# VH-VL binders against Isthmin-1 (ism1): the designs that were tried, part 2

Target 1, 164 residues: Isthmin-1 (ism1), of Danio rerio (Zebrafish) (Brachydanio rerio) (q5ege1r286to449)
Amino acid sequence: LFGVDTDSCERWMNCKSEFLKKYMSKVATDLPSCPCFYPTEVAYSTADVHDANTKRNFRWKDASGPKEKLEIYKPTARYCIRSMLTLESTTLAAQHCCYDDSMKLITRGKGAGTPNLISTEFSADLHYKVDILPWIICKGDWSRYNHARPPNNGQKCAENPQDE

## First folded at step 10 (VH-VL; from p1 with light chain N35D S99T)

Design q4
Fold by OpenDDE, look of step 10:
Structure q4 (fold): chain C 164 residues (1-164), chain A 125 residues (1-125), chain B 113 residues (1-113)
Amino acid sequence: as target 1 above (164 residues)
Amino acid sequence: EVQLQQSGPGLVKPSQTLSLTCAISGDSVSSYNAAWNWIRQSPSRGLEWLGKTYYRSKWYNDYAVSVKGRITINPDTSKNQFSLQLNSVTPEDTAVFYCARDTIFGDMKEYFDYWGQGTLVTVSS
Amino acid sequence: DIVMTQSPDSLAVSLGERATINCKSSQSVLYSSDDKNYLAWYQQKPGQPPNLLIYWASTRESGVPDRFSGSGSGTDFTLTISSLQAEDVAVYYCQQYYTTPYTFGPGTKVEIK
């Protein structure tokens, strides 16, 4: 379908699934926007943040722990957070946001968080297969990965970093 | 079924290099869904994780601080195996060494589901 | 490093009776992002490598008999053998995989009384 010379990353990027397209559309409307700054309360428990775009409150958890292996997947990020599933959720997705040492949202580049199509709350294994493996398949090429999975900046936070 | 088969000498002189190999069957050393570990066991130190090698877009190695600077874990994709090299050994390094697989279907599952048969390595002059 | 401890060091239990092994971690191995405890239990018999019994503190590995169960959360964990069988004579280890270096408990020797 994609040709013998097309690499696995290109196949992933160019996957034309109507289901996936529809799901991605739902994800875009279902997920909260990334806060411009790291909500520090997540370090202790969870953070409840109002999302102006959806006019709903969302709860966030820290995703900066050693199990996230930020040094591999988000090498320029210091902090990351993930939105929690709610009863109102229409998808299994979670917003994923990453921040620099100054706790400012990374809006682009290798350190930027991207929406998780599968929340770890639902399945860590499926999350790995759906959200992490494509990054690996793309050989860590964040530019290609981010093209398919654009980082969220729904709050129109300042571009970070400036030179990317 | 996954199998790990260890090989290497069981006797090493002090200050020399301990070398072991773990051959993998039923899985790939470069699997995105696995990591490959070395663990040793002795009466004095119990079970001790030494380090691992794994492929995630590129090869990564994690080593325990206790052996860092002396340890090297290398994958061999051509032979579908990985090796342990521990330099400058002393009698304190005497132990049963195990290779083991972890991280099935995600980096969160870093427990060991498959083990090699173990290799007693004695450091003695 | 996360230090793992176990109690008791050894346990003698009659056949058919309950065996209880405790494990403690020096810090919590519960990850807030997924609310899972990164704790495993192993059984080791003489001349053999450790055999995985339990992961995520309470999930049995495939093929593990129902008489084995794991419980606990945070820093305190328990492995229970509801009815000790002769083949259960072994040393049991807990292991945290919350962070590197992965660390094991010192082991608990289970014998038949």
Scores: ipSAE 0.851, ipTM 0.928, lowest interface PAE 0.6, mean pLDDT 94
Fold by ESMFold2, fold request of step 15:
Structure q4 (fold): chain C 164 residues (1-164), chain A 125 residues (1-125), chain B 113 residues (1-113)
Amino acid sequence: as target 1 above (164 residues)
Amino acid sequence: EVQLQQSGPGLVKPSQTLSLTCAISGDSVSSYNAAWNWIRQSPSRGLEWLGKTYYRSKWYNDYAVSVKGRITINPDTSKNQFSLQLNSVTPEDTAVFYCARDTIFGDMKEYFDYWGQGTLVTVSS
Amino acid sequence: DIVMTQSPDSLAVSLGERATINCKSSQSVLYSSDDKNYLAWYQQKPGQPPNLLIYWASTRESGVPDRFSGSGSGTDFTLTISSLQAEDVAVYYCQQYYTTPYTFGPGTKVEIK
């Protein structure tokens, strides 16, 4: 009987300050859209990818290693990437994109990437507090977490997983 | 300050189950920022990580392959402790056993910052 | 499993002199995504558990004297005690925490000459 724990998640989902709403809006418009396929260059180095919506180039780095704990946080993802901060960045955020075994963007569900409001490049500790702890207090309920932090599909990639 | 207090028998006969307990003060076994480990040390094997238990979306366990199938690590939130059970022990399991906390704040800090004082467990007939 | 090795097995160093301990991993412990080496160093004195000295290969834990320093990257790492003190007599272990199972080196015993 963990009604207090569910209440804590609902409190997090409903407790949006004006600052947070403004920040999240900036994040949604500042960050690149996720590429529809995993850019395999990131397995060896970084990848430069042009983002049509923002008309800017972004660098991406792999986020698939053991320290990402994908088996916990993105259990159907095989690969993930993060966008890197630049001098043109207006937030501390990083786009986070996850991919299945076929290297196709996961656009919804438990394996979908969600934007990091605080890039690990800026601060791993703040990233944990801002991006990971809410997932934990929601007991890993991806549907509620993703409702508050929607996975990016600004490139209108094919829906994945599909309903059939 | 976090402190880890170990307890359990120091002598176990071959084929029996080794059972140890680590009581936690200054932190919670269910802490979202920590994981709870068992490590052993012997002259023949040196320091050897055995496994850990931790809570995120649920309770998780990670066990070293060398002891998988024989090992169980369980949290006890009501007593704020965690335990080690190692089944079917042999004299090669003789070691000083340590419980240890790793702080996984950010999931990138999985080094051991607090250790119990150690329990020498001898496996002999 | 990532195998950790250390050299030497033991060394004797005069008080105030430099002690150097090497550690090698069988696989890289550098995570290219964040450019961090997931390597720690511990000190263990007789009858005591290990104590954390250094993490991320070169970052000293709070309260650790600045005579302890770590260096290296990828597979090759070094712990240096720049001016050995009497209280530094111990066994020193490296440990990788890049992936499970987490593994330790066999230890290097440091004594005063």
Scores: ipSAE 0.562, ipTM 0.832, lowest interface PAE 2.2, mean pLDDT 89
Fold by ESMFold2, fold request of step 15:
Structure q4 (fold): chain C 164 residues (1-164), chain A 125 residues (1-125), chain B 113 residues (1-113)
Amino acid sequence: as target 1 above (164 residues)
Amino acid sequence: EVQLQQSGPGLVKPSQTLSLTCAISGDSVSSYNAAWNWIRQSPSRGLEWLGKTYYRSKWYNDYAVSVKGRITINPDTSKNQFSLQLNSVTPEDTAVFYCARDTIFGDMKEYFDYWGQGTLVTVSS
Amino acid sequence: DIVMTQSPDSLAVSLGERATINCKSSQSVLYSSDDKNYLAWYQQKPGQPPNLLIYWASTRESGVPDRFSGSGSGTDFTLTISSLQAEDVAVYYCQQYYTTPYTFGPGTKVEIK
């Protein structure tokens, strides 16, 4: 899916595939907005959260466990969640939202969640290749990665962190 | 096919440093799809994971708490190897030591699919 | 640390009969986000390193005979050898890889009676 060479990060950032461009557009409209606060219910089960923008209910799972490797990929996040796929989903994507110690949505920076183009629920292997490898080929440069995969703040949650 | 070949001395005196090397064939120590582990086995402790080294955005190390402060695992990209150093050894460190690879698909797959042949290291006077 | 236990410590089974090995973890190794059990089974013969049999609790590694199967979820897991062969004499270990430190069960020795 992606080339890995001296210029790989730049090539990935500047997507030239019409398929990927269309898919990203559908992802942007299909996925729910991140809740402004971590829904603590997910610590025990899943959480059903109404999304005002799409006027649908979405089910969320916790994504804070050790397999997430937050210390590598989202180093300032304490908690994260992912939206679940449903029969009504039009893509294989999942919204990904990360939260600080106060359970407030991180809207920017190295701890901000970014949409998964491929949900881990669908395929861990493909998720790794599509969503994680680009971060790696960009050498963990979150600002370049987030430029290509903007953190969601569709609910217009308070800026966090402040004064970056 | 991936192969792991171990080398290093089988006898180490107490208080000295245990040092082992694992040479990799069929893969790269800097592969972003793998992680490189050391595991030991003794009758009293059974199989015990010691730590790993791996490359993602940079080099990372994870070490077991039981040996943290005494252990160092280093990659050597020029020789396609990784090493184990365990400082201040005592007879309780006597074990068969294995190097092992984590699987190449994602950070969520950290079971050991390839193992080195094993090296018995005895810590004795 | 997640403590892994196995039962029985040793097992003698007639050739061609079923062998059943149990493994229990002190906390769940099921990750709710991806619905995967992070449990592996290894076979170790004398003088050899462990050899991977099963990962994700129930998925056989390539080249592993069909007579080996894994089952279970959460904290309770089973390795079954449906028809024991002479070459299956070994020690079998379960291992969690959910969180570091990765931990192994104490092993179950399987013999032909």
Scores: ipSAE 0.620, ipTM 0.843, lowest interface PAE 1.8, mean pLDDT 89
Fold by OpenDDE, fold request of step 15:
Structure q4 (fold): chain C 164 residues (1-164), chain A 125 residues (1-125), chain B 113 residues (1-113)
Amino acid sequence: as target 1 above (164 residues)
Amino acid sequence: EVQLQQSGPGLVKPSQTLSLTCAISGDSVSSYNAAWNWIRQSPSRGLEWLGKTYYRSKWYNDYAVSVKGRITINPDTSKNQFSLQLNSVTPEDTAVFYCARDTIFGDMKEYFDYWGQGTLVTVSS
Amino acid sequence: DIVMTQSPDSLAVSLGERATINCKSSQSVLYSSDDKNYLAWYQQKPGQPPNLLIYWASTRESGVPDRFSGSGSGTDFTLTISSLQAEDVAVYYCQQYYTTPYTFGPGTKVEIK
């Protein structure tokens, strides 16, 4: 059973789908960069943040609630946020950013957020299948997962944590 | 079709350990898309969630504080079942116990769609 | 813990008439990230386990008759049976699954008047 899961992880990592490649390319250009600091406004509502790279405004929602199970999927993260879909979006993806106790962006490691190819606004089920299930299949190996889904640091925030 | 079949004694003496098992058919105890719960029901306490076990790269257990320290929920992959152990029982633990499945294709769906038939467990001398 | 309450404790309704059950949570079960209400409704008949009727406050489980509907958001929710049938005599429970421990309402007994 474990062998099957390992093979599944490798298959996921080495997927050569042209569609996926194109989609990932669009995702990279479509999504906003992660803010270097947790926008505290999301604790009460949505936060509107201007993204300098795309020259567009994006709305962010808090993704730190108990339903996110950060203790499982993003250990060491205290806060996480997710970008909202816009009418200008060309993908169904959402940026996902996580922050430590000091509200600083986690740029690498097991606590780092990674782009969600499917926003929960579109489908929670598909989000689970496309974004969460691969992590599970890879037995929570964040290094392999992050290799396939690199954390965003488009704002060139300070590396965090420093010891990795 | 998912089916949950409960088994175990219906009578337990005070201070002893209550033990129940829930056999799963049509799903896997180690499914990435499911979690396995124990819930009890009594006239005094109503429906009470006790805890759950689930596999997400490794095994996790969540327990209610009300029974924490006395409760153990263990999966058995070889038999595709999971068990409940509640030690140091008192008459207040008398209830109908249910096993139930939640988390259908996502950790966000933690409602209970399939239930066992229920087992009345009476704590009495 | 999130405390769930229901009203009324019991309800007698004539056949074909509307039955309305209210449920309240001590804190919001609306998750701001996805704007979903983590609230479920169950029907329980004597000698049987609870049967899932509604999840996400307003989505009917497969096989549930159209006469059952759920509404509400945040802390206030309602289960409505538009036209009570004889087979609907049961106790109905709301349950939050926003956070552990999952908690149930005390139940509302629905009877035929």
Scores: ipSAE 0.856, ipTM 0.930, lowest interface PAE 0.6, mean pLDDT 94

## First folded at step 12 (VH-VL; from q4 with heavy chain F105Y)

Design w1
Fold by OpenDDE, fold request of step 15:
Structure w1 (fold): chain C 164 residues (1-164), chain A 125 residues (1-125), chain B 113 residues (1-113)
Amino acid sequence: as target 1 above (164 residues)
Amino acid sequence: EVQLQQSGPGLVKPSQTLSLTCAISGDSVSSYNAAWNWIRQSPSRGLEWLGKTYYRSKWYNDYAVSVKGRITINPDTSKNQFSLQLNSVTPEDTAVFYCARDTIYGDMKEYFDYWGQGTLVTVSS
Amino acid sequence: DIVMTQSPDSLAVSLGERATINCKSSQSVLYSSDDKNYLAWYQQKPGQPPNLLIYWASTRESGVPDRFSGSGSGTDFTLTISSLQAEDVAVYYCQQYYTTPYTFGPGTKVEIK
């Protein structure tokens, strides 16, 4: 009941819920693309970044704090950011982007950020349940997790790392 | 209902190892929703967090710097308990020791909702 | 480390009167990513472990009477007992769980005047 189940991971990955599918589709259209570089202004407050794909401005917050447990969930990431909800948002989701020590976007691998279906602005608890627990259930298998929730590289940033 | 039951000796000689155990009921030591902590309380140092153990695909331990190098917190999944070992104790380590659980369903909820009954451990010759 | 302080050290309040306890953190425990204050309050009676009262600075734990309330943000927090009851005699602690090591305030002893 309280442990990790490999079968549960497969069930999560293979979930064919119509609701989830529709929601994820909305998430994909609702969220901004990850900036190629860590916007340093988030260290002080928020960063306003223009998203070329949607031609809209989005605000970003730092998500590198100790509560993020990057050493566990994004072990190769130095910085992470999360997009803020907007009035135009049709979902409760937030884009999640992670960066290396050089502040370059991690586009793949275990350190890559993935869209959060539930923004921490709405509920940290639900975020944990919906976005973090599946990773745990999959026993930290980032490959399977990322397959289900691909990292965003909408700005066509350089692949990072070069070799997985 | 979650319950934490502590056990271990209340007297330890200087330079020896303090050992306590916390038995868990109503939850699992390997729960991916919880973390298991040791906290001590003394008049001189007040409430002091010592460290925790928790399972998130693998086992993790976080220790306070103040006791780092002397402290070990180990889970025992077979008995659904976790232990505290504090080496090379001195009279300054005398305190009431508590085991405690972090609130479940979030790594961000690192406040303590369930506590053991406490164990006074006196370090004396 | 984040250092927690409390004021006053002790407080004597008449039954039915308001008790106010202040807690300060040496740095902000407000996380910008979720705008949550990682601050908890505990009540401890003699011979017992601390009992969780408030988390997220202002959310009451289940079973906690309505007369207990938490407020504040950033570095300054307050626990209020709107109408002190006899059973409320205890030591109250604030605790930050923003970052490790988790740290507690020194405690405030609440007594009946």
Scores: ipSAE 0.846, ipTM 0.928, lowest interface PAE 0.6, mean pLDDT 94
Fold by ESMFold2, fold request of step 15:
Formats: structure tokens, C-alpha cells, sequence
Structure w1 (fold): chain C 164 residues (1-164), chain A 125 residues (1-125), chain B 113 residues (1-113)
């Protein structure tokens, strides 16, 4: 109760569900790595991108539209993409990647994308509850949020400057 | 049950400030899932969204371009209310004004599920 | 701004018959990321505020009778009242909530013939 909003964020960060632990492990292996550059095809349709680590092709959709509220949730990002679910998916999750003005992957900081544990394709309501509300409960503290939901850089893309 | 109750004067002189308040019961003005809107309705303009205030990581405001620079929407967390101020009014601002809530998960569902009763505000000498 | 238009301006329908209202947006309100159409329909009876009927183009709000249905995608949308009842005399508005400013159609008045 002393710093209730901090306690709520810490409670979320410390959730010990065995289902969640197993699910997070599957998410880490099921999702593609973020492309190092924004695939410009997504501005008009979807893009198919080969993921070397999983040896699968993934479809990506643009996630830069006004409903994404990037000015709130990813304020230094100009573009984002989200991976699409496939019949081969073993989770309900989607990879989420965000890019700067130069269309280069943001690998850390307040503009970095973070995996969605629930894809918006599956349920926008559950996505909000599982992926967005924790960010809000943590008062938009990206360092705490990203600690629990690390941005992907499996492709070892060039990292952000230190100030970002 | 969410209810929105409006208050404020129904007559305002030209060049003055129109001021209305919307009291919220059954929800909180600082709700993570909602946003708090003002909409007006007149025969000449129809239904016109004016702007909203909402809390996520901090307080945010969005205002319609048509009234930006004249409009202020403020929350009052201690009274669980939000207000509308519209400066420099003219007779063209005469309308029924409504407060309205964006539905659950306001970021993704910005349609209006609860409305205040409406307040006719006439701008004339 | 996304301009919303509706047709017809007014419609007279016999009790128990079907009423059809069309709405068009000047730009697509379909968001590719979630495949949702960000369109809502409202009913406004005389002297009352608007009342939400439909969201996401086709999903009925809780408590809305089954005779109300929404359809369409992208820029073209339809509200259908399958069997008009006396209490359905009202003005009906479509509204896009894809991007600010949120905009409404000019309304369609439904009357009993």
C-alpha cells in the first residue's frame, strides 16, 4: 500500500505462474527475430521474411497505424511491424519490432518493440490486458517493462546509441 | 453502472468562455481503460467530436483541429469530474454539448458507450 | 479528416419491414494489423443523447436487439433493422474511430410509413 502503484508493477514483474513461465519459454523459441531494417513492403501489404534462427518464413504486417498509439507506447519509433500467426505457431504470441526514422531496428529504450504475448490477431482485448496494462501499471517505465519483456535482437543488429 | 451527469450554464455571451462540467459515477476519471470526451451537436454541424482527456502513463489530451487553441479539457481527480472550457465563443458555437466515455480499453475502442444527458448552450447577447 | 456520408437522408418503412442504412468513409477504416473495421453505429431518439448499437462494424453492444445488424468493410458499411418496431423511430449515425478527429455521418432519420 506504501507506493501502491509501484507495488502493482512489482507484483506484475514477479508473477510466478508456472503456465506463464512455460509460455514465455515457448514464445522465446517460437517467434521470429526482428529484421534489422523495416521491410517497406508492409506499408502496402504483408512481407514474407525468412528467419534464419527458426528456419521458417514469417509474414509481417505493419503496426504503425494510429490505433498503435506509438506517441504513447513507443515515442521514439516511427515504424513498427508485428509477425502474423501461422498454422505452425505453438503460441498465441507475436513478435513486435519498432524502427527509427532511418528504418533501423531500435534494440533498446522507450521506442524498442517488445514481444506481444497475445497477438492482436487472436484477441485485441486480451492483448491489451496482457501486454498493455502492465506497461500502464508500471507508469510507462520502459526499463522495468523491458526487463520483463526484453526487446528482440536475435539477428544481432547494430545497437542504439547510448542515449537511446 | 456508469453514469455521466453534466452541469453548467445554458447561456453564454459572445467572446466569453463556455464552461461545462461532467461528473462521473461508476467509474474513475483516471481509469486506465477509458477516455473522457466532449461532443457537440447542432443543426448546422451535426455531431462533432471536440476532444478528450485520458490517463495512461500520464495525462493526455487530444483536441479537434477545428477548436484547437480555444479548447481546454481538464480532469479533476478529487471530484471525479472532467470539464470543458471553450474560449472566445460565437453564436456558431451554439449547440447541445455532451460528455461521453470511450468504452473499455479506450486506446482500441474509441467509440462512445456512455453519454451525459446533454446541455444546450446558447451563445447570444 | 475522414469524411463520413450516409444514405438515405431519411427513410420511411412499414412496421415489421426491413430498413437499410448505408454509410461511406472517405478513407478506409480497416486497420491491417488487427483486421478490424473501426466503425460504430448510434441510435438517437428525440430529446436523448446518442446510444451505441454496433462497434467494429458488425458487433452488437450488449442489450441491443438481434434485429440490428451491421456489415461492410473498408469504406462501405450498412446498418440493417430486420423488422422495424415502433421504438426504432430515431436518427441513426455512423462514426469512425480509426483516427482523430473522430467523425460522424450526417444521420439517417427512420420513420414509420
Amino acid sequence: as target 1 above (164 residues)
Amino acid sequence: EVQLQQSGPGLVKPSQTLSLTCAISGDSVSSYNAAWNWIRQSPSRGLEWLGKTYYRSKWYNDYAVSVKGRITINPDTSKNQFSLQLNSVTPEDTAVFYCARDTIYGDMKEYFDYWGQGTLVTVSS
Amino acid sequence: DIVMTQSPDSLAVSLGERATINCKSSQSVLYSSDDKNYLAWYQQKPGQPPNLLIYWASTRESGVPDRFSGSGSGTDFTLTISSLQAEDVAVYYCQQYYTTPYTFGPGTKVEIK
Scores: ipSAE 0.593, ipTM 0.838, lowest interface PAE 1.7, mean pLDDT 88
Fold by OpenDDE, look of step 13:
Structure w1 (fold): chain C 164 residues (1-164), chain A 125 residues (1-125), chain B 113 residues (1-113)
Amino acid sequence: as target 1 above (164 residues)
Amino acid sequence: EVQLQQSGPGLVKPSQTLSLTCAISGDSVSSYNAAWNWIRQSPSRGLEWLGKTYYRSKWYNDYAVSVKGRITINPDTSKNQFSLQLNSVTPEDTAVFYCARDTIYGDMKEYFDYWGQGTLVTVSS
Amino acid sequence: DIVMTQSPDSLAVSLGERATINCKSSQSVLYSSDDKNYLAWYQQKPGQPPNLLIYWASTRESGVPDRFSGSGSGTDFTLTISSLQAEDVAVYYCQQYYTTPYTFGPGTKVEIK
């Protein structure tokens, strides 16, 4: 009834929606770059970080909780964070960044965070549909997923991991 | 509409294996928008979550520590059902067992919107 | 494990009167990422499985009467029946789904006075 169609991943990857393209373009300009290191302040509250690319301050919150199921979706990540929506936001998106045990940004691979087109602050359901389901539809093929939604490394952090 | 229909014996001898099955209609056991759980209820232990099985690119199982090592939850895609096996039962395992579904939209909604009718399983010699 | 507690154990309320049930979690079930409380309420009648009433601490499940409401955040939650009806006689359970193992409160029996 609700099986996974192998062609569904390809269809998702090849989606040529003009709206989606425009939205993703806006997301790219609207979201902050990932910090190179896990802002430890988020473990207790939120962290305010200046983004040099946008010249704006963004607030980040931890996204490493059990509900994130990092063991499934980001199996090599120890920590993840999401940017918070602001009054200046032109999209409903959130930057998503993940870090290894050394609190270093994962810039590629199955543990790398990718921009969330829908912030969980707006809708967890839509976030699931738009950001998580495609991963599942692609049967966890992170390479194809990341091809469509590349991890952010706007601050030109060191490549991590080196072999992947 | 989603329906869960339980089946299995209501009497099990000590040290034997408790086996129950939950047949699903109106949804798929391999749905990536759902998870399939076993919960038991007894006067002494109240409602107790035992574990679940779910498909997210591959099959996953989560088990409660209290029954870990004795419990197995298996999906059967061919029959659109999932089962519970609890090994080495004791009278303390006597309870009403329920199968239940997590709500749609997957991992963020791990409350139970649909339940089986329940099966009383008595462990007695 | 997150331990759930409820109070009172039993509650007798007159028809048409307000019933209030409290639930407490041993740790916060509020998730910072979405600012939602991972707390549900169930109603169980004899011989039946639990029936979902409320999720996200305050959202009513479809088909649930308006007289049922949930409130609270973090570790303290409340289920309120604004005007008790005869069909509301049951045991009510809270449940956290913040993390595994999912855990339930011991239940509160609601009766008519």
Scores: ipSAE 0.776, ipTM 0.910, lowest interface PAE 0.8, mean pLDDT 94
Fold by OpenDDE, look of step 12:
Structure w1 (fold): chain C 164 residues (1-164), chain A 125 residues (1-125), chain B 113 residues (1-113)
Amino acid sequence: as target 1 above (164 residues)
Amino acid sequence: EVQLQQSGPGLVKPSQTLSLTCAISGDSVSSYNAAWNWIRQSPSRGLEWLGKTYYRSKWYNDYAVSVKGRITINPDTSKNQFSLQLNSVTPEDTAVFYCARDTIYGDMKEYFDYWGQGTLVTVSS
Amino acid sequence: DIVMTQSPDSLAVSLGERATINCKSSQSVLYSSDDKNYLAWYQQKPGQPPNLLIYWASTRESGVPDRFSGSGSGTDFTLTISSLQAEDVAVYYCQQYYTTPYTFGPGTKVEIK
């Protein structure tokens, strides 16, 4: 539906919506930090993890399934997880974290997860439009995308990869 | 409204290449919100998904293992169409072939909302 | 591969009566990330391609009559025609789009008794 060119990417990156700024601010305070290691229990069900930064417990779900198309959107990631919405959530956002083959958090680069402004629990369609489509319109330029949507490393995990 | 119009020969000799084309109207072959599939139907194998092509910053192809060594699906952005090539056909490849779009709004909706009219392709000497 | 099965193979129902078609997947098509069932239903009439009826197991496609409904979750799904009409005579297929290759059920032929 939308034309894709460099201008479209720039427009997205340079969006100066006050609403978006405020929302992003809320997202930053609302979401848990990424665990440094993939919580393996998500492979079976969900994982409850205490977030030291917010001093709250969050539940995580695996997001590594074929529907996620990691080979496209996170080509160096082996595992990804998303935080679940809670009753205390003030946004519709979900934290998104991705991990390498060693189950270590990817903190930068094309494989790094980035906060989802719209949780798939709320709307897969909106998630696609708001979180995935911008990546596409930027032609998969993760550098520009990550500039606008920085990966989370709130737990100060080791940089990964080292040369990215 | 989206429409898919198929074209190609309905008769192919064994060991030759089956070739079909699907012309798209009302959507773009390079749409980020769609993917373009080939599916065949026969009494012996039922409905069988063969593969798809789609654009997500670059072109991707997914093929069924059953035909992966013989199948090629190519987009043509200049004509807003995509094609199917199936090499080394045998009588077992005889079927009605359909092109189909999997739905709008991304990779999660991989059900087929629009179909071509179908093309019977018979493999016979 | 996820194997899809359907029952019955054929069904004869009187006009105005309920028709029920079952579909089963060899593994769950419920995705934990979004809690959606990646299951669709199609209607196919002779000489025509399949026509989408239901997606996400229970969401009716636009233009589909209210008498068609889908239910179920995980591995067991049902398509129901609450009041069979003459134009409903067709073969019905379920399809999973949880993972590639996408796979279809063998179909259920619905006829008027």
Scores: ipSAE 0.814, ipTM 0.920, lowest interface PAE 0.7, mean pLDDT 94

